# VHH binders against a4x776: the designs that were tried, part 1

Scores and structures below are computed, not measured.

Target 1, 306 residues: a4x776
Amino acid sequence: MSTSMSVARSLPGGPVAEQILAEVAQEVTQLRAAGVTPALATVLVGDDDASVGYIRIKQRQAVQLGFASPHVRLPASASQADLQAVVTQLSADTSVHGVLVQHPVPPHLDFDRAMQALDPEKDVDGMHPVNLGRLALGLPGPTPCTPAGIEALLAYHEVPVAGREVVVLGRGATLGRPLAMVLAQKRPTANAAVTVVHTGVPDWPRYTRRAEIVVAAAGVPGLVRPEHLRPGAVVVNGGVRYAGRRLLPDVDESCATVAGAMTPRVGGVGPTTVAMLFRNAVRAARRTRSSRTPVRLPDSGAPAGR
Structure headers, positions and changes below count from the first letter of each chain, unless a header shows other numbers; Kabat numbers aren't used for antibody chains.
F, E and O are the ipSAE of ESMFold2-Fast, ESMFold2 and OpenDDE, as the mean of both directions, binder to target and target to binder. V2 is 0.75 times the mean of E and O plus 0.25 times the DockQ between their complexes.
[cut] stands for letters that were removed.

## First folded at step 9 (VHH)

Design w03
Fold by ESMFold2, fold request of step 16:
Structure w03 (fold): chain B 306 residues (1-306), chain A 127 residues (1-127)
Amino acid sequence: as target 1 above (306 residues)
Amino acid sequence: QVQLVESGGGMVQPGGSLRLSCAASGFTFSSYAMSWVRRAPGKGPEWVSTISSSGGYTSYADSVKGRFTISRDNAKNTLYLQMNSLKPEDTALYYCAKDRYSYEVTWGSGTYKFDYWGQGTQVTVSS
């Protein structure tokens, strides 16, 4: 019974995010000193409460880091052509370095088609098909934010990944699939033996019970239980579902009695995802030698003589 | 070669009405959002109103809501501002401005990025 009373080492994402954002802030300072003002544009369609809240958080963080933060709000009734025109115009604007279209969009709009119109170099989410292709080929490019955040979280907490058996439970396009590619990359913070399982594999627990690291990425609350883990496993709670404002993680809290290390229910992977967004944005700005400074409306001295 | 020519300014008494026009040339007018900006004597510029490229979205500064109406005629390449219930505080040089985008874009802290400005048309509200 004494073993069942031990609790997993916590793997909070907050300190990871703080370190990444401090590095981003330093890079922004260097870019501004060199005449480049990094600019992250946000696009919101409609007025969904959750989406408005996420945009406001990102705008506040952008300002704090020293980014220019152009923002476009389209009405819920906007056409596909309206959305694609805005994305194309932001892609073409050399004074804008990153573009984020807030998901979800209203159901009459095709988010994926809009994202394909975006310049891959400005894709701060790292989800443009060109950038996913770069990831698959091991080529440089923006990395999907949550997968990159998970790699950084494991590295920060000194969890060995290289050569280890990692099971990703879930196969979604935004997390499970790209995470498998990230953790298989040839580098000290990755280089894992990665297995992807999902609820379509009837005995998926056979795989998770032998894994050294389990990343839950299914979006099924409480799916991962203590009996699904080997003692001492590292457990990352990547998949979440919200019921209103309530976070419903894939990993049951009781897994802490079996796991050796575990991300907390709140303040785990989430903060790292936001930090990686800004890391992608500042790197996009670094790829340019010059950028237009954001223009205020003319001051009292200009236009002079009128 | 982009040209924006404002007109329709003048002297008017408090409570009166005035309609400003802006003739646009040298660009595809129907592809861009358009704005009115004003500069009161001795003051910096103040954003007044924006209309999207199709005319389907409009926005107004709080100081003019319910009194001013922005509109556009894409067939005539003309932007309009109908100004009703005018107050002495509306006295300003009014500029027509072209956005780089089809919708209003704000640049943090309420700043805007406009490509081109006209020379302005003077509106003076006094008895």
Scores: ipSAE 0.388, ipTM 0.749, lowest interface PAE 2.6, mean pLDDT 88
Fold by OpenDDE, fold request of step 16:
Structure w03 (fold): chain B 306 residues (1-306), chain A 127 residues (1-127)
Amino acid sequence: as target 1 above (306 residues)
Amino acid sequence: QVQLVESGGGMVQPGGSLRLSCAASGFTFSSYAMSWVRRAPGKGPEWVSTISSSGGYTSYADSVKGRFTISRDNAKNTLYLQMNSLKPEDTALYYCAKDRYSYEVTWGSGTYKFDYWGQGTQVTVSS
């Protein structure tokens, strides 16, 4: 009986992103019909080729979805005060609903400090400390894009998450930590038993070999190997590096021989992250509209005095 | 109320020079980038130049690069455009425009969105 080595089911992010973007486009159309033009502003400091490229892609997508897309470019020599001034002005601009500050910034600038000047309501990355606090507290707000994308990807492909053992490999501020919080939330597409492993856990394979779902979030190419997985496990490539234009995933491709399902090397989590950014943007625009609607206080029916 | 008042326009021969001024009032001048835009007869508005709020950064359209110089005096709330080596193609109504932010902003397909415009000053380059 030739054990046909069953290749892992592919979990592409493209279809997930398409669905989310379609929803966003519809919502943008509705807002426009209501007299609100959603606007996503982008801020770039310097002229790093990769950063410029990413911004261009996002701007094109924004326009395609029907967003206004104001872009502010600062020279590489800009000061911390210059960057913070722009972020503050964008925060104050009522015509702007979402703001993206492109990372990284030049080394002489403090990105985190600049982000503190941003209105949390306009944070489309979902990485503002206030929004991470909201996430931790289970309060509404923008959700970190990559973690949100991973949840959506798993849900789209009908991977059960609730009550399952999930291991997150990595504790980075942008992925591992917020993902652990997202997947632990009390909702049908989350509610998992989450374990976070990292460089402080020498025997981390002990945990991943037990996991029903493994999310690689370490940013170490080829870190996850077949021997680290439970047969039939679901494997998500969240951590990636680039060598030029080549994507280097945390999960080795050979894991497909052991995994039951796995994100592809290209077109996995990445597309979903971008889609979630636009979802955050349109939701921000919607919130702005609702705050302008006068809360009709219920008419306190004064009892007719006898 | 925001006011922008241009001056310094006139008629000049090809190869000549002009210096435009824009007096700004009604807002914190030093907090915003400022721009010059021109409109030739029968044409749409054309961006000419922008200067950041502090004056530390400037940008120019390719058509005027090396010939025009934008500057500002924040103490006087005044924007300037030094125009050298003028050509007949530079004939236009020149507008002073207030940018939305301290640095140059592009909106959508690369068009500049300004909050306010002046009435313009006419520049005519003719032999």
Scores: ipSAE 0.702, ipTM 0.862, lowest interface PAE 0.6, mean pLDDT 91
Fold by ESMFold2, fold request of step 16:
Structure w03 (fold): chain B 306 residues (1-306), chain A 127 residues (1-127)
Amino acid sequence: as target 1 above (306 residues)
Amino acid sequence: QVQLVESGGGMVQPGGSLRLSCAASGFTFSSYAMSWVRRAPGKGPEWVSTISSSGGYTSYADSVKGRFTISRDNAKNTLYLQMNSLKPEDTALYYCAKDRYSYEVTWGSGTYKFDYWGQGTQVTVSS
């Protein structure tokens, strides 16, 4: 009846990913019935074992969802011009709706330069500078996958975000920065008071200790410990590092004794990232049945986000 | 207008050799991957081989691997297929096909998409 202690509620990402992929599959079915076969092209340079494995997983998922899955394998010796030519050609192909270049590429290639040649409408990772600009302005566009996955995870588990104090620990271009922009958006699943801190802030724990939601996005194993959290806080392991097959999250597992809810070490945010990739891809295919959404700024007098 | 003209077909005995050529015009030949595709009587197209725009990457169907060699001469806008150790099952109309990319792109379930095809050259392998 009366109790003295509780353990943090788990926030698994697997069920979230399953729901998103089911919705994607329905959209693929609708598009195919309308004469559009969604197509996600994958580009691999070289034959690095981890990269080959990631591509195979994505290809398998694409087939299961009903996507056409064009694939380009370039030799490890391919030049920057070779890579950019393929990206440009896939961008121009109206039968291809999304393009994914598998990272990392060999050291002699500039991944960012290649991605900037990609049509922003086909950028399923959501990392093209145009799409990051769209995100910052609250305009429609492909969203960065892990940030979108975190928003969906919080919504699925009914974690209130709107009006809440959220601290993002980490400022990387792929997670911390875009996540802050995502969670500040004007919508029921976001609309948070977002503070970004990092290890360069001497007393960063003073921020995390008052936060209702802490998202660890630093990529520093074990950085967040129980003393860094307010009791009952929601804790999300956004940043991870691997030692072989072992996943090393930023959030120490002992945080579960203080947190009210917490993503698990395995099966947390990761599955949602893959699901959001396909969500971006199917949305890209839907857009090509009509004119592309123009890139433009809001009207004069329309609120630009503060 | 894009034009692909195959030549070099004919009748040959099993175990023999034949060299196909494809003259290309109406596009920048050196910018695109090129393929050979064949069609046996009453059957659909079967991909045979692809060569990248520079010639640095080649790929072959399992059924022809080790027997056929694809090559290109970008100065002459010509694609070639050297066919050795020919078998009766190689009997088909052979087409030269232009890809829309500089490298081979495989579409799920082993399917391929090409911009343009030639009219084909007949290869018949029989005793």
Scores: ipSAE 0.328, ipTM 0.683, lowest interface PAE 2.9, mean pLDDT 88
Fold by OpenDDE, look of step 9:
Structure w03 (fold): chain B 306 residues (1-306), chain A 127 residues (1-127)
Amino acid sequence: as target 1 above (306 residues)
Amino acid sequence: QVQLVESGGGMVQPGGSLRLSCAASGFTFSSYAMSWVRRAPGKGPEWVSTISSSGGYTSYADSVKGRFTISRDNAKNTLYLQMNSLKPEDTALYYCAKDRYSYEVTWGSGTYKFDYWGQGTQVTVSS
């Protein structure tokens, strides 16, 4: 019986991102018609080529979507106080609705500390501690982009998530941890049984081999191999490292021989992350508008004095 | 009320030097980047130079790089522009501008965004 090694169905992120960005564009148009120009500010410290490139892409996309795109560049020698001052000023600027501080920052700077200076309402990356707290509590707010993108990707491709066993491989603050929270939410596109495995879990493959969905979020190239998967499992590659311009995924390509569905090496989660950033931005702009709507105080009907 | 008052302009020969000053009031001067912008006759505004709030970082337009030096005295709430090796092409009304943030910002199309401008000081380079 020649087990026809069925190649995993591809789960590209491009179409997902396009759909989300189209929705964002519509919302931006509506806001503009209402007299609000959504603005997404970006902050870059230093001149790392990769970071510069990413910022440029985001800025171009912002403009295409109809965002104002203020950009603040700090030198690599900038102090922590300098970075925090800029973030604070952007937070206070009523013309700015979303703020992205490009990661990474130079080693002498504390990124997390800088992010604490940011208004959580303007956190388009969804990584502010307050927003992570909101996520944990099931409260509305900016959602971490990559986790949100993964949820959207699975939903778009009609991968059932609710009630499914999902293993998140990795517990990083930027992906693994928030993803676990996202996928555990009481939503039709979430509501999963989530297990987080990490370097502290001996024989982590025991868990992944049982999982219906495996999300790699470890940032270890080639970590996930076919022998770690349940046949027919859905595999999402969220963890990525770069060797120069080469993307090094956590999931080995050979996993396609065992997986039922798998994100591609290029064009998987990445595009969806970017789309979610803009979704967060436009939502931030909307929130600002709603707060300006004068609460019509109910007309205190003065009783007609007899 | 924010006030920016430029001074130090005048007429000089090519190759000459001028030092412009801008007295700032009505805001926390040391918290904001400051810039010089100039407008030549018949031309749009041209960014000249920016200095960060602390003075630790400066940037210049290519047209003035190596000839102009921007500086500030936060204790005096004063911005300066030392202009050396002046050229006829430097003839313009020079404005002091308050940046929106502590560092230089570009807005959408690459334009610099300023909150406030002075009235300007005229610099004329003519033989």
Scores: ipSAE 0.640, ipTM 0.839, lowest interface PAE 0.7, mean pLDDT 91

Design w03
Fold by ESMFold2, fold request of step 16:
Structure w03 (fold): chain B 306 residues (1-306), chain A 127 residues (1-127)
Amino acid sequence: as target 1 above (306 residues)
Amino acid sequence: QVQLVESGGGMVQPGGSLRLSCAASGFTFSSYAMSWVRRAPGKGPEWVSTISSSGGYTSYADSVKGRFTISRDNAKNTLYLQMNSLKPEDTALYYCAKDRYSYEVTWGSGTYKFDYWGQGTQVTVSS
């Protein structure tokens, strides 16, 4: 007798990012009407073509959303003191609400030391140690962008997370570790039983085969294969590696024959990461409005000429 | 209080040279980028050049590249502009401007935000 194979439901990140960015744009409009121009500053060291390109895209997106986009370009030869002075000055400037230092920096510079000098309230990446401490303690603060994007993606697609067994494969500082903390939080979109596995766990497939949700966060192309999943599992491509310009996800696409739902190789988690960066930025600007005597927006206006 | 005093302007023939100076006081000069800005008769301000707080980075408007050189002496709290091959189009009131950052910061569309300006020094290029 013949049989046919099912294929996993796709969990695209594009619609999720679109919804978040529409909300960000609305919040920017409200802040501007209240006399606050949200500003996201970007810092680039050197002139590496890929890094220059990423900055231009972020600047364009910031302008489209209504942000002011101050930019600092340091020469490749800049000292650690030069970089930290700029970060400190941007942190002190009340007209700047978010600061992003483009990674990577030249090898003679310590990126982590520069990020520690940044005001945690302006940390749009959510990676400052103070903000990771806030996350660990369940206190409000900027959340790391990719972990927050994954939570939002799962919520948007109505994937149940609360009370579920979630396995995070990978323990990196930017994704695996903070994601475990995010998904364990006491809220309907999280509240999971989270297990972290990694290269130090020889039989990590024992854990992923039991999981209702697997988030691949190792940065090892093709690491997760169909035999590593329970039938019907939800699979998220959180970790990626690039071969040139080609995106190489941790999850092999053949996993779609076993998974119940899966993020696509292109247009999955990535767009949500970008959206969360701007959400952190607009929330930072909103905090400065809260530090003033409130000014009510007009109920109506009378525009003229155009 | 921040004070910026420009000097070295004057009348010169086309092709000539001038050196402008700006004496700074009331702030830590070596912590901030400095700029020259000019205003021609009947026109708004035009950015000319910026130098980083250490002097290690300089930037110029296209109209003056190769002819003007910005420099600073942090020991003397002084900013300079060496102006060579002057043209009638360079006729303007030249201002020394203090940035709030140690490096040039652009705010999109090529705009700059300067918080302090001097009274300016007049440069007139005519036959």
Scores: ipSAE 0.390, ipTM 0.745, lowest interface PAE 2.6, mean pLDDT 88
Fold by OpenDDE, fold request of step 16:
Structure w03 (fold): chain B 306 residues (1-306), chain A 127 residues (1-127)
Amino acid sequence: as target 1 above (306 residues)
Amino acid sequence: QVQLVESGGGMVQPGGSLRLSCAASGFTFSSYAMSWVRRAPGKGPEWVSTISSSGGYTSYADSVKGRFTISRDNAKNTLYLQMNSLKPEDTALYYCAKDRYSYEVTWGSGTYKFDYWGQGTQVTVSS
């Protein structure tokens, strides 16, 4: 009797992102037809190659979706005041609807302090403290991108979440904590019984073995293994590290032998995070109408990326 | 109301030098990046140079790099463009432009956003 080891159903994020981006594109088109050009501003401090690359990708995507994509580049030597001034100015600009400050910033700068200068309404990352507060209170506002992406991913793949036991492994500010809040919201695609486990819980596997859904958000490669899972559980890898260009997931691939469904190592939550950023941006644009037409001149002399 | 008034243009021989000035009023000059743009006959506007609000950062078009120097005096609300080694191809109407931010901002693949510009000053480089 060949025990056909049932491989977990894959939960790819690519199709989810595509759907969301298509919706965003439609909304952008509608806004444009109404005389509003959604604009997503990006702020980069320094010349970190990876950061430059990420910004470039985001800018291209923004343009493809029909966004205006203003970009501010600060030198690596920029002061805290310089960064905050730019963020303040972008916040005050009625033609700008969303603002992304690229992380990380140079070590001498305080990213969190700079973000305090950002209008929460223009926070496309959804990580502004005011927006996290809104989330905690069940108030409308930009939602953290990665948590929102995970919710969307589960919904897209028709994974039941409401009333289910969800364990979030990790309590980071960027993923674990906000995800717990997101999945606890009173929505059909959330409304879960959420437990957060972390380094302070020595027997965290006790919780994950009971969970119908496990979301790894610890940033520890290979942390989640088959013995930590309930057979048939849904497993979402949210935590990722990189060794160079190689993605190192929190969830060991062998979990597919026990899980009922699992995000792939590559192309899981990541794509959905980016899509959610643009969703936040277009929603911000919908909330705020721009009244000013900026005068634009073509740049015939500045090299691309300066 | 924002006003930008350019001066210092004129006729000069190839290899000569000119210094343009832009007197700014009606806004907090020290809070905004400033730019020079030029328009040659029959051509579209061309970005020339930008200086950050504090003056700590400058950028130049490749066509003028090494020859032109942008500077500012925030106490005098004045923007400058020192133009050396002038060439016939530098002939244009030169505009002072106010940026919307303290640093230069690019829009998409290569456009600059300006809130205001002056009427321009004519620079003619001819033998």
Scores: ipSAE 0.424, ipTM 0.735, lowest interface PAE 1.1, mean pLDDT 90

